# Ledger of designs, part 1: VH-VL binders against q92529r149to334

Every score and structure here is a prediction.

Target 1, 186 residues: q92529r149to334
Amino acid sequence: LGPGVTYVVKYLGCIEVLRSMRSLDFSTRTQITREAISRVCEAVPGAKGAFKKRKPPSKMLSSILGKSNLQFAGMSISLTISTASLNLRTPDSKQIIANHHMRSISFASGGDPDTTDYVAYVAKDPVNRRACHILECCDGLAQDVIGSIGQAFELRFKQYLQCPTKIPALHDRMQSLDEPWTEEEG
Unless a header shows other numbers, all headers, positions and changes below count from the first letter of the chain; antibody chains aren't numbered by Kabat.
ipSAE, averaged over its two directions, is called F for ESMFold2-Fast, E for ESMFold2 and O for OpenDDE. V2 adds 0.75 times the mean of E and O to 0.25 times the DockQ between the complexes of E and O.
[cut] stands for letters that were removed.

## First folded at step 7 (VH-VL; framework fv_flanvotumab)

Design C2
Fold by ESMFold2-Fast, scan of step 7:
Order: structure tokens, then C-alpha cells, then sequence
Structure C2 (fold): chain C 186 residues (1-186), chain A 123 residues (1-123), chain B 108 residues (1-108)
């Protein structure tokens, strides 16, 4: 069972990702998460999302991003990060927003200059298929959240990396892992 | 069995206020967003916006801020549209329609509609 | 804002003929386009969602096609009950969603 760390963040929603993240290069993965953050922020009135200037997305990006799920948009949640999963619940713990096993998460990013307070991660679940989930954090908290996600990945997959356990600097680093069994053509 | 039933027609004078109800039955109210659509006499369909039935947060289309208010009451599975300071130009049939939050067969489509509420604003 | 333009504004045909209705978007909506039918005095009825999927209970004579900016609704053989106004709607998941101005299908 590992150590779990809990944060209070705002869940903004998710957007379906129509292609396997493993089939995409790092630049495209980064563009997808940034575009997902922009679209979800635009759709959620209570979002911080002050994007002063935004270029229209390329045809390629538009073909990769599918439908949004805004059912839980704008609510505060308890996010518990452990080596087993990312667990999203309402603060009263009566409603489960999502429970994403670490192996189902193929990409995570946060603390980008244009989206400093946001964390995005791509995960598969029975409801949303493969989707990019967007979290809005208090000032500075996004770095802690993405750091904890990165630490959970490192601890879980240290044997796969064939090296001693270590946590790299995560301020600008994205976690990227695409499970083979989750591949889909679209 | 799944139905959206709207309140009856209204005849109002300019400057009055009106509140239209849309009562859902046969499904879990909070699992679907509620959209509002207006149709002026002889005109096409005009999207006004929607309300998130789980969070209560409304989103308004351009031109429908200020005088228009979307609200809801989960205890009676009912969504509301209130229009204040009515103008002759508000004369229209107002529809509610549901959208599933995520469903390849439903999220992007208004699969169930209310029957419409005629609001007539005249002197 | 994405503008949907439907053509023709009015289409006059006889029962048994094939109807082809067009909807063009001012910018790409991918496949997030729906078609609705509206008869006088009635609420609209969903026909097609996600460009090409028939809604539950919709006859096989109705079909949709297209992606990006160009979409078509086809009725392979018109029945008397098919004469109505048809609307397309973009469904890009950015509310609010916009409708085309409509195409009136009338008996010749």
C-alpha cells in the first residue's frame, strides 16, 4: 500500500483523446495537453483560465481531441496520489469522480509557463475511454501535485527503468508512459 | 418514459418578468446538462446556453447575458429560465433539451426536448 | 463563433425522390455535427449525431455524411411525413452550440 498524499484542487473536466499517446511525439503530447486545458477553461465559467492570446488549433490537434465531459466541472475535490492510483473524490468522500490506476495514466504535465496553475493527465477508464483530465490548483500547488505524480511513477516503475530510484527535478518535466494494452487506432 | 415537460404559455406586457419551468422525468436529472433554445416566430433555432445540473453552473450564449437567468432545483428535477425586463423581441417559443455529459450517442446531441413554451410580449 | 450555412434554403421535391441537404461550417467542427427535423407546432427531433450516426428510431432512409466543414443529410426516398424543416447543429463541446438557418423541404 504506499504512502498517499492528498491535495484539495478544482476539477475542471476532461476531453477524450482519440489516439494512443505512445503513437505521438513529445511535442504533440505537450500541444494536446495545452489545447485541452484551453478548451476546458473556455467551457467552464468558474475557471481561472485567463489566456490572453491563443492561436487556433491545427487540423491535426483537432483530429486528436474528441468530446468533453463536463459533468463534474468546477467542483472542489480531494485528490489522493499514491503508487497505486490517482483517486478523485468530493471532499465529503460520498462521490467518486474518478479512480485512475497509475498504469492507466500515459502522460502527465503541469506548471507550463502559459498554464502555471494547471495539471493535466491522460488516463483510461471505463466511462471516458482515454481522456485528458484537467485540474486547477492554488498558486504554487500545481508544482507540488505534478511532483507527487512524478514521484509515484518513479517509485512504481523503478525496476522498469533498470536504475536506482531517483526523483528528477519536475518543475518543467512531463511524465510520459503509454501502456501497450491501451493502444487504439481511432 | 423519458420526458421533459415545460410550463404553459405566457402573455406578458413589456417590462414584466417571466419564469419558465422544465420538469424532467424518467431519468437521473443530474446526469444530463439542460440546454435552452429559442425560436422567434418564423425564425430558426437559436441556442441560448446551458446549465450543468450537477454543479448548478450556467453558461450563456452571446446576447443572453443580463436579463436571462438559468437555474435549477434538483429536489424536483426541474430547470428554470427567467427573463426579466421583457421586450417585444423576446416573443418566441422557448425549448429545453437535455445533453448527456459524455456519450458518443448523446453528449453532442439534444436527444430529448421539451414541448416548448410560447412567451408573447405585447402591449 | 462558428457559423453554419445550410443550402438550399428551400428544396421542392416529390415523394419517392432523393433529397440531399448541405451544411457548411465557417471553420472545422470535426465530426461533431447533428441534424434535426422540425414539423410545424412541434419540438425538433434528433435525426443524426456525430455526422453519420442515426438516432434511435430513425428510419434507414436517413443518412448523414461529411467531416470538417462540409456535411450532407440524405433522404434516399422521400415519404410524405419527411416534408419538414431540417437544421444542422455544430457540437464541438464548446457551449453554446450553434444551429444553421434551416432548409425547408416542401412538396413540389
Amino acid sequence: as target 1 above (186 residues)
Amino acid sequence: QVQLVQSGSELKKPGASVKISCKASGYTFTSYAMNWVRQAPGQGLESMGWINTYTGNPTYAQGFTGRFVFSMDTSVSTAYLQISSLKAEDTAIYYCARTYYYDSSGYSAFDIWGQGTLVTVSS
Amino acid sequence: EIVLTQSPATLSLSPGERATLSCRASQSVSSYLAWYQQKPGQAPRLLIYDASNRATGIPARFSGSGSGTDFTLTISSLEPEDFAVYYCQQRSDWPPYTFGQGTKLEIK
Scores: ipSAE 0.007, ipTM 0.563, lowest interface PAE 10.1, mean pLDDT 80

Design C7
Fold by ESMFold2-Fast, scan of step 7:
Structure C7 (fold): chain C 186 residues (1-186), chain A 123 residues (1-123), chain B 108 residues (1-108)
Amino acid sequence: as target 1 above (186 residues)
Amino acid sequence: QVQLVQSGSELKKPGASVKISCKASGYTFTSYAMNWVRQAPGQGLESMGWINTWTGNPTYAQGFTGRFVFSMDTSVSTAYLQISSLKAEDTAIYYCARTYYYDESGYSAFDIWGQGTLVTVSS
Amino acid sequence: EIVLTQSPATLSLSPGERATLSCRASQSVSSYLAWYQQKPGQAPRLLIYDASNRATGIPARFSGSGSGTDFTLTISSLEPEDFAVYYCQQRYNWPPYTFGQGTKLEIK
């Protein structure tokens, strides 16, 4: 994974994130992405559906998640992951849909047992607005996608060894599929 | 440079059908959704729905299911609105307007509009 | 369905005066409110998006403010070309996104 890796996935939509991921603990970041996946899957016709029975979101999560944008939902995209960016293009790679610089991505998660086919990432625009973007992957691909994002975060972090505080630590930016369950920190 | 150009005015009798075109230029057609908005004489703006230009999937507002059909042709960068079984209350100016598929914030507004097409339904 | 109510329905002012236009939502739309200007015989033009962000090419005299249910469009010093109908639009709920009924700004 040097020159970047490309996957074909579905873009399901995004939900506004009203608070900085840096201001939240890892458990809360994880809950936000899971709630975002659930909301987008329920609203998009033909989505696989992430959860069988979901609990009502907490008041805290509802205050962090804003409006969703689903006008562009269901589009198949070519996703290229590199140390520079997540680049979203049409499947023929002729048109750019979105380009998220790695430094603007504050958190990513996916491939969890409850959301095995989904990847979510939180990206910040130049005007300091944030959104959680949801991707639906075919069988087994979500693990590859999240793994490549993790590698990109790790390599990007190492490029700034003299200024590592400019980029959050890898574990702060990614949820690894891991058992036992994550304990919430105060 | 970026513009949406709509077809000319139409005068139709009740029961007829009409097909309005909205031709995009100066940008990549499939990178923007196309919205339709109606404005009856002396009235405000009313959202009719949109078409996803990448997937071809139309979505209609509650009042616009049945007689209204959104379609498109990517080869000529044109979106279409067809109204069947025209009624007098369909008399209005019909606008197309684009929204960007990706705004880094995750939101978009109707930033570019067509000039409007007047449809008059009278006997 | 979210209903947007604009007030006043008609506002009569002279060039050089300040115009303040209100838009109230029947339920919270957070900051997902846009403003459009429409002149007779013309298509609407985007002025403000996300409550307070000016669209490209829009003069600095136009500003938007508010959040939740109460929003305001302000024109600090009216120019002759500003006399038009103004519409607010919410983009909070799942589309389609509803418009207010409009405020007509008339020259006195």
Scores: ipSAE 0.006, ipTM 0.514, lowest interface PAE 10.8, mean pLDDT 80

Design D1
Fold by ESMFold2-Fast, scan of step 7:
Structure D1 (fold): chain C 186 residues (1-186), chain A 123 residues (1-123), chain B 108 residues (1-108)
Amino acid sequence: as target 1 above (186 residues)
Amino acid sequence: QVQLVQSGSELKKPGASVKISCKASGYTFTKYAMNWVRQAPGQGLESMGWINTNTGNPTYAQGFTGRFVFSMDTSVSTAYLQISSLKAEDTAIYYCARRYYYTLSGYSAFDIWGQGTLVTVSS
Amino acid sequence: EIVLTQSPATLSLSPGERATLSCRASQSVSSYLAWYQQKPGQAPRLLIYDASNRATGIPARFSGSGSGTDFTLTISSLEPEDFAVYYCQQRDNWPPYTFGQGTKLEIK
């Protein structure tokens, strides 16, 4: 990705995720992101929505999702994807919405048939703790955005392969992205 | 000192318009959503919706679309509620109240309220 | 829409007594429930947020409890200034936030 790739997308908000993604199977992770997209879309004026088939939320899913943060809901933002981070800022670059280091991101999904224009990712930061962030993309960009995020993860992985002595727990490291936040106590 | 100060009472005829102001002081205006709550005479509290002070985007509760407009002016830290085509049933005290954006936990309740603005609509 | 039902509509007690006010939600709101006090001619004042946390400046005699659908506000020993209307509010349904219809606490 070189210095990174930038997309203009709409930031819809985030919802706290009360359990580590590592402790959940892939199906549950996918259901969590779909439910997060649904809840944030219902709360934000002008969101596309685009859910024709929505199952009622289970008690289990409701117990995993916490409070929403809609401070930046509906803003057009510049999303820069690099091997270092996902950087979210206003298009004029005057305000940083969030900067999530790639290591802090434990799951990402998007461009699925039921959520075609949406990208969701789960990241840890001091403000939102562990939260699922929702992006709305125009004109089929969701597939490009999620593809670029995947490429950034892959390129970050290849950097480890060039230093074999530093990857004794490679598989564990890739899956440990959702480990407890160490700055919680201060 | 953190406070919300609203404009004074209004007496209007049916069909007129009114614009209520809610001026914030003592905190960063854009860090808190501004919520609007109505209380008709002898009735309880009714949520009307809110405006995102960081983005300018309003969200209206059911029944408060069309005639009701939430707006704001960041340069003077003031939120506004405009009601068009006033009806007798709009007679109420209108409150503004802030809600914290910063965290997903803690102070997401309405912790600071304006004093209220009485709007009376009579012929 | 999540409906909050407060009971009783009116509670008549004397200073020094314990007051117990109930709020029931039509669906689970987890712990996302707040309590407000409104005195005649005044704006509401936040008492309790997230079911059990006292807001800044609220006396220790006020406490909240409950989760899911059943919530209680307790005033351990009523002071004369506590006679007011009390409202519960849920925030699991963003937006709007639904208020209960209120409980009027009046002097016996």
Scores: ipSAE 0.007, ipTM 0.547, lowest interface PAE 11.5, mean pLDDT 81

Design D2
Fold by ESMFold2-Fast, scan of step 7:
Structure D2 (fold): chain C 186 residues (1-186), chain A 123 residues (1-123), chain B 108 residues (1-108)
Amino acid sequence: as target 1 above (186 residues)
Amino acid sequence: QVQLVQSGSELKKPGASVKISCKASGYTFKSYHMNWVRQAPGQGLESMGWINTNTGNPTYAQGFTGRFVFSMDTSVSTAYLQISSLKAEDTAIYYCARTYYYVLSGYSAFDIWGQGTLVTVSS
Amino acid sequence: EIVLTQSPATLSLSPGERATLSCRASQSVSSYLAWYQQKPGQAPRLLIYDASNRATGIPARFSGSGSGTDFTLTISSLEPEDFAVYYCQQRENWPPYTFGQGTKLEIK
């Protein structure tokens, strides 16, 4: 990926995730991202996946998802994916919407038949705490975006294995995925 | 339904080559690494390495370089393991298994496995 | 390379009893340890990931615990279908995801 790969996508918003993704199985993580996409699409006029009717979520799913942040909803953004971070900026690069270090990202999904034009990822940041961020992509782009995120994680770990000083990389992994301390959520 | 279906058993002579297939269905092929695991008769599980299904780049565990080649064909959602210059020691059941590599930990375990392909190498 | 040592090699118990299986790592794997079940003639099945999280569809009688170098798989009350070989696997290192040598759980 070199300095990173950049895509132009639409940022729809995010929803707070009240439990550590590490404590949840893959099926539950996937259900959370799908429910997050549904809720954000319902709240944002002009989203491709606007839903007039949907199945009510289980009590378990409702307990995991918190308040939405739609401050930047519907904005076109430049998404830069690198081994260091997912960086979200206005297309003119004058404003940073979010910068999520790769170690702060605990799950990403999208581009499959259930969420064809959507990418969702769960990240920690000072503003939104742990939140599921929803990106809407043009046809086919969602698979490229999720693929690039996966490649960034792979390259990050290959760098870790080759680095003589492996302790910082291990620390980064523990920070993103070892979330036992509610008092220390920052 | 999420499945990995492998090709049938192979009986080969020493020095021959074999190519095992692992066909994925029910999920987005490019979103999961494909891992290869070997199990010799009466022995435990041995990790051989994996292929990045998004890039096509293979990574081999120590001891599985040279004669072993991981490849794939995205158009048919199939991963392949080729073993050249077969030896009696290659007699084993070979498994494919997927992992979700977008997560640094957690559910990146081998959650779905192929049924296994028996490769027997004898004179 | 991280080496995983499982004990005992063979555990003989009766249905209804509690089984406790151990996996020890040569160096810390934090919580990045998975458990698999394999029955004769079948592919392995994921039971536990990240030391203590039960995989989808796995009965509540299976539980995992531990961190660092010492890990345990517990089956609270054995069913006849639980007699199988159990493997632990470390996922701390990107390559390779090494397995333990296995513990065979057999009927007394």
Scores: ipSAE 0.000, ipTM 0.490, lowest interface PAE 11.8, mean pLDDT 80

Design D3
Fold by ESMFold2-Fast, scan of step 7:
Structure D3 (fold): chain C 186 residues (1-186), chain A 123 residues (1-123), chain B 108 residues (1-108)
Amino acid sequence: as target 1 above (186 residues)
Amino acid sequence: QVQLVQSGSELKKPGASVKISCKASGYTFTSYRMNWVRQAPGQGLESMGWINTNTGNPTYAQGFTGRFVFSMDTSVSTAYLQISSLKAEDTAIYYCARTYYYTLSGYSAFDIWGQGTLVTVSS
Amino acid sequence: EIVLTQSPATLSLSPGERATLSCRASQSVSSYLAWYQQKPGQAPRLLIYDASNRATGIPARFSGSGSGTDFTLTISSLEPEDFAVYYCQQRSDWPPYTFGQGTKLEIK
């Protein structure tokens, strides 16, 4: 991906994730992101409807998702996807909104028939809290966005196998944004 | 040095209008939304809403629609609160306070506040 | 809307004592809770953000703890300048971010 691939998308918000994604099977991770998309879309004025008919979420899903942070409802952003990070900037690229180190991202999904215009990803912040971030894409763009994120995960994993982290004993002193990689890592 | 400086106190009669300013300095104005908070005499803090400094779009809390208008001017890094048709119950100190647009970290708190503007509405 | 209830309404203590202030939310705010100090005639000052993180310049005697619905602000050894009104604020959801009613910390 070189310096990265850039897309213009809408940032809708995020919902706190109260459990490590690693502790959940793939089906449950997908349901969590789907439920997060639904809740954020219902709460954000002017967002597209993600689901027309939905059943109440299970008690398990409700126990995993915390409260929403909707500060950015509908803000257009420049999203750059690289092996190093997901970088969110204002559309003119003058201001950084967020920079999620790729290692801090534990799961991503979207662009499928049930969430055609949406991409969700779970990232850990510098103070070790997890959130599921929701992006609204133009028709068809969500598939490209999720595809690029998937490619970044694969390429990052290959780079990691070739050149592992060399920081030997500074883990307890340095802040780590590391989250377990996606299921394709092992 | 990061600062929010508000305009001076106002004494108004019922039915008048008032416009309070909040001038930002020491940071990029459009990187932080501007919040407005009211404190009536002897009472606690009450959030009124906020303005998106990138788009100029305001969001009002319940109870602060209609007579209250949030606006801004990026060329002078200033946010404004206008109250029309003033009532005695509008007597309060009005504060502006900034919040960072993104992070789950401390920038989402009201880290920098203006000094407050006392608005007194009396006959 | 999320309602924050602070207790006690007034806390009377002497310098050197430990102060413990509580804030309870009507529904979970996760860790998106901040604490502010307000002295008479002054604007509020941020003390603690995200439940437990001290803001820049805030003395180490101030600490925050809790998550979900129950939060505590602790001042380990009161200084004369600490007698003020303290407010909690939830930051979990859509604005407007609601404040508690305040706890007045006064000299006995």
Scores: ipSAE 0.005, ipTM 0.483, lowest interface PAE 12.3, mean pLDDT 79

Design D7 (at its last look DockQ between E and O 0.04; V2 from the best seeds 0.00; counts 0 for: pae E 9.0 > 2, unsure alone 74.3 < 75, placed apart)
Fold by ESMFold2-Fast, scan of step 7:
Structure D7 (fold): chain C 186 residues (1-186), chain A 123 residues (1-123), chain B 108 residues (1-108)
Amino acid sequence: as target 1 above (186 residues)
Amino acid sequence: QVQLVQSGSELKKPGASVKISCKASGYTFTKYAMHWVRQAPGQGLESMGWINTNTGNPTYAQGFTGRFVFSMDTSVSTAYLQISSLKAEDTAIYYCARTYYYTLSGYSAFDIWGQGTLVTVSS
Amino acid sequence: EIVLTQSPATLSLSPGERATLSCRASQSVSSYLAWYQQKPGQAPRLLIYDASNRATGIPARFSGSGSGTDFTLTISSLEPEDFAVYYCQQRDNWPPYTFGQGTKLEIK
């Protein structure tokens, strides 16, 4: 586990996602994150605002998005991105907002033309179940944040591709090189 | 015992200000949002908005911007509603009520209410 | 803004009768609807949340049903203490959580 990279961003909140991301095509996943960003921005005072004019949400999107959690809405947080997790803390590190293991994250997007300053990701946890979490970044930072998340996914996937049968072979080779005799008395 | 206790009734002249308190006990104050609801004489319930007790951030319903201020003090588990430049139309009973932040897994309604504070604006 | 319309405005019944109160939303609120009871001089009391779940301490004679835009509160057999004003409230994704105008349940 590396030390990770840390960004200061604003946490806006999350919305439950009622369907598995695996059951949805990429276009639908992107639409869900854009709709989640729009709804959370409308609810949080002081959010930059992703869209000035928006069409009513489709019936399909409305069926996929559930209830919101605004407990931490509008807080500045330290976001630490590593191959192990996305960790969200207050800047003084006294309060943990969330710690989402990479394994629990099914989708992430951000820095798109319509939502330039926003990053959204879908994660599972005991509190929010499966939810789309919305982060607001200062100018230009969203591209760096989503890039780091993508890099963490890629590095973790490469770790996963390590063949388990290679590990025993290496262990067997090392252990063939003299092992001290140990005695058990009893 | 979970309860919300509000300050007593207020009689004010037009143009004055009033500050109503809502003291929480029997639960962790910061785990629940505090909502404010108004009821004018003979009328129904009207949502005014809420304050996030974890962050201190208020959110106001349409029509309650400007003269209305939601605040709180975590050290005494108390939420406040301040109304400035009082008008006769502000005469109402004002209620605080708690709601759970996590609408997915908990009480997603106003499960506990204060007893109400009557504010009368007359000269 | 989601508008909730309750009907009837007033319902006159006798103890022992069944009461049926309706609440209609101007757009879908899924199942995110609550019912409250208010007696004169008292704060509202939560009866039903998420359309059909009884709140703690609420008698079994109270039940809720519905989804989308059409919701119903039913009191299976009225007790004298049930004569009060009843409000529905939508809890769709965002506050403010608007209320219906109320239904007054009064004794014949």
Scores: ipSAE 0.090, ipTM 0.677, lowest interface PAE 6.2, mean pLDDT 83
Fold by OpenDDE, look of step 8:
Structure D7 (fold): chain C 186 residues (1-186), chain A 123 residues (1-123), chain B 108 residues (1-108)
Amino acid sequence: as target 1 above (186 residues)
Amino acid sequence: QVQLVQSGSELKKPGASVKISCKASGYTFTKYAMHWVRQAPGQGLESMGWINTNTGNPTYAQGFTGRFVFSMDTSVSTAYLQISSLKAEDTAIYYCARTYYYTLSGYSAFDIWGQGTLVTVSS
Amino acid sequence: EIVLTQSPATLSLSPGERATLSCRASQSVSSYLAWYQQKPGQAPRLLIYDASNRATGIPARFSGSGSGTDFTLTISSLEPEDFAVYYCQQRDNWPPYTFGQGTKLEIK
């Protein structure tokens, strides 16, 4: 990715995730992310996903998803994806909304068949703690965004292992990153 | 109704070229990647690669570089597979199948398939 | 490259019986496994995605289980229309995804 790739997307905010994604199975992680997309879309005026009737959330999901932070919700942003981080900035690039190191990202997914324009990722930061961030990626851009995130993650992991020949499964890769990374190594 | 409709069967001679079409309907073409899968007679499924339907960027699996070209026309929601310099071993059914992006590990499963296009290469 | 091995190669059963199909990965694919059904002369149809989720319109008699390297497709009570070839597919890697060699479920 070199210096990274930049997309223009809409930021819809984030919702707190009260459990480690690494401790959950894939199905549960996916459900959490999809539920997060749905909840945030319902909370943000003008979000396209808000118009669909939703099934009541499960008790399990309700216990894992916390409060939403809708600061900057609905704002068009510049999303820069690199092997180092996901960087979210205002369009004029004057204000940083978030800078999430790749090592702080524990999960990412697109939406479900009804929310294909959305990308969500779970990251840790000092402001939101552990939260699922929701991006609206219109006009098919979601596939490019999630692809870039995946590619960046893969490259970062390869760099870390310095062993390109045997790459563990993604879940193993993410679990191996439980070691406290010093801020300096990012 | 969401569907992929492929072009009809082809009979070609060795060295010829063929172009298979896969027309999408019932959904937004550019929101789903298009994959191509080959199945030789009596054999299993083999992934050939895919095309990003938003950017038009193709990715080919090992063994499917050179003679195989993925393309698309968004104006008619159609993906194309072109095979040049056909060989007898290219005799197979070719499928298009859609996926969407939903995880860091890759795309969704192939939820919609074309009906397949038989390509027969015979002298 | 991740190799998927399906077993058995052929499974002969009668309607009403329980079918159990196995798919083993050469390395862990987490839950990134799908199952497809293919009938003669037809395109494959998605049955299960992400190891255990039924695709839209798939009957409840189909179920998937497993994680890591070992996966199972179960058909609780076979219907006549269930006799077909079944493929597993891994999605742990970026495309293209690899398929198993298939299990033929035939009527006894």
Scores: ipSAE 0.029, ipTM 0.673, lowest interface PAE 3.4, mean pLDDT 87
Fold by ESMFold2, look of step 8:
Structure D7 (fold): chain C 186 residues (1-186), chain A 123 residues (1-123), chain B 108 residues (1-108)
Amino acid sequence: as target 1 above (186 residues)
Amino acid sequence: QVQLVQSGSELKKPGASVKISCKASGYTFTKYAMHWVRQAPGQGLESMGWINTNTGNPTYAQGFTGRFVFSMDTSVSTAYLQISSLKAEDTAIYYCARTYYYTLSGYSAFDIWGQGTLVTVSS
Amino acid sequence: EIVLTQSPATLSLSPGERATLSCRASQSVSSYLAWYQQKPGQAPRLLIYDASNRATGIPARFSGSGSGTDFTLTISSLEPEDFAVYYCQQRDNWPPYTFGQGTKLEIK
């Protein structure tokens, strides 16, 4: 994923996340991002219609999400995904709107059946502290965007695995990836 | 005209407190984070942290998490730095600086600076 | 934490000469590097942002270059008012936004 892959998407806004994503299981993280999407879509004029209203949130989910930040809401942006960062720029690519280093991104979700047109990622930065950022995508593009983010996470993880003090269980996972894939092409 | 105007110099004894004001004018205060920077006599610049002027949430750099408090009053477009339990080593010029925000992540430079407030702590 | 090392610590030159100031980061800051000028008794003034972009009102004799870890501020022909202290600042990692220790540009 060399210089990165670039998409044009809409930035909807973000909501503060009051707990570390690492302290939460995967199902809870996914529920938090879905709730964040629902709240931001309700607040942003011109968000794509037909997004399902959220189910009543649990007390736990309501306690994890904080204040929304709608600065730049509805802006079309150029998103570049690389192993180093998620970089958000103006459509002409002349000015950086945000740069979230991979080390500061703890979770990403989107493009599944209940969030078809949305991608959410949780990042820390000096302005928003820990927040869930919401992107609205063209039909079908959300899966490409989340797939590229996932690939960047995996490549970053492989770079981390080259540390000499790495846990043996991670080494065992990398061995399963060394199978000759060309022989299994279907 | 965009500017940041800070309160005047202070002469204090050890153990006292001081509250420095930084009044913004010529722009929408809540659209730009406000940073605080310290410069001890004859030394370079040291970032102390910032306050998110949209939410009011402060963030402190390491070493500034105790006696230093950032606050603001959006009704008068003013940020504040309060230093309690003053020590001789707190003697410095304290600047407020605005970040130029086209960015969500604060990756902009400090484009507008206050004139600085000298705090002198001596017995 | 990212450490910015400026060199030289002091640069003695005459008006009309070209000045070249260096800033090296302990790890990559991509292009998120700013340069400031500070004259005695004054607040810093932004010269260059994002490594190479001149701030509003900054004369064309000031230019910045570099990416990653190595950055340069160049003043093509020194004016008398350019003798000051110059600081680089990285804005890539949160927190802190680290400053270099400064380069004093003084008249020979």
Scores: ipSAE 0.006, ipTM 0.541, lowest interface PAE 9.0, mean pLDDT 79
ESMFold2 (binder alone), look of step 8: mean pLDDT 88; pTM 0.893

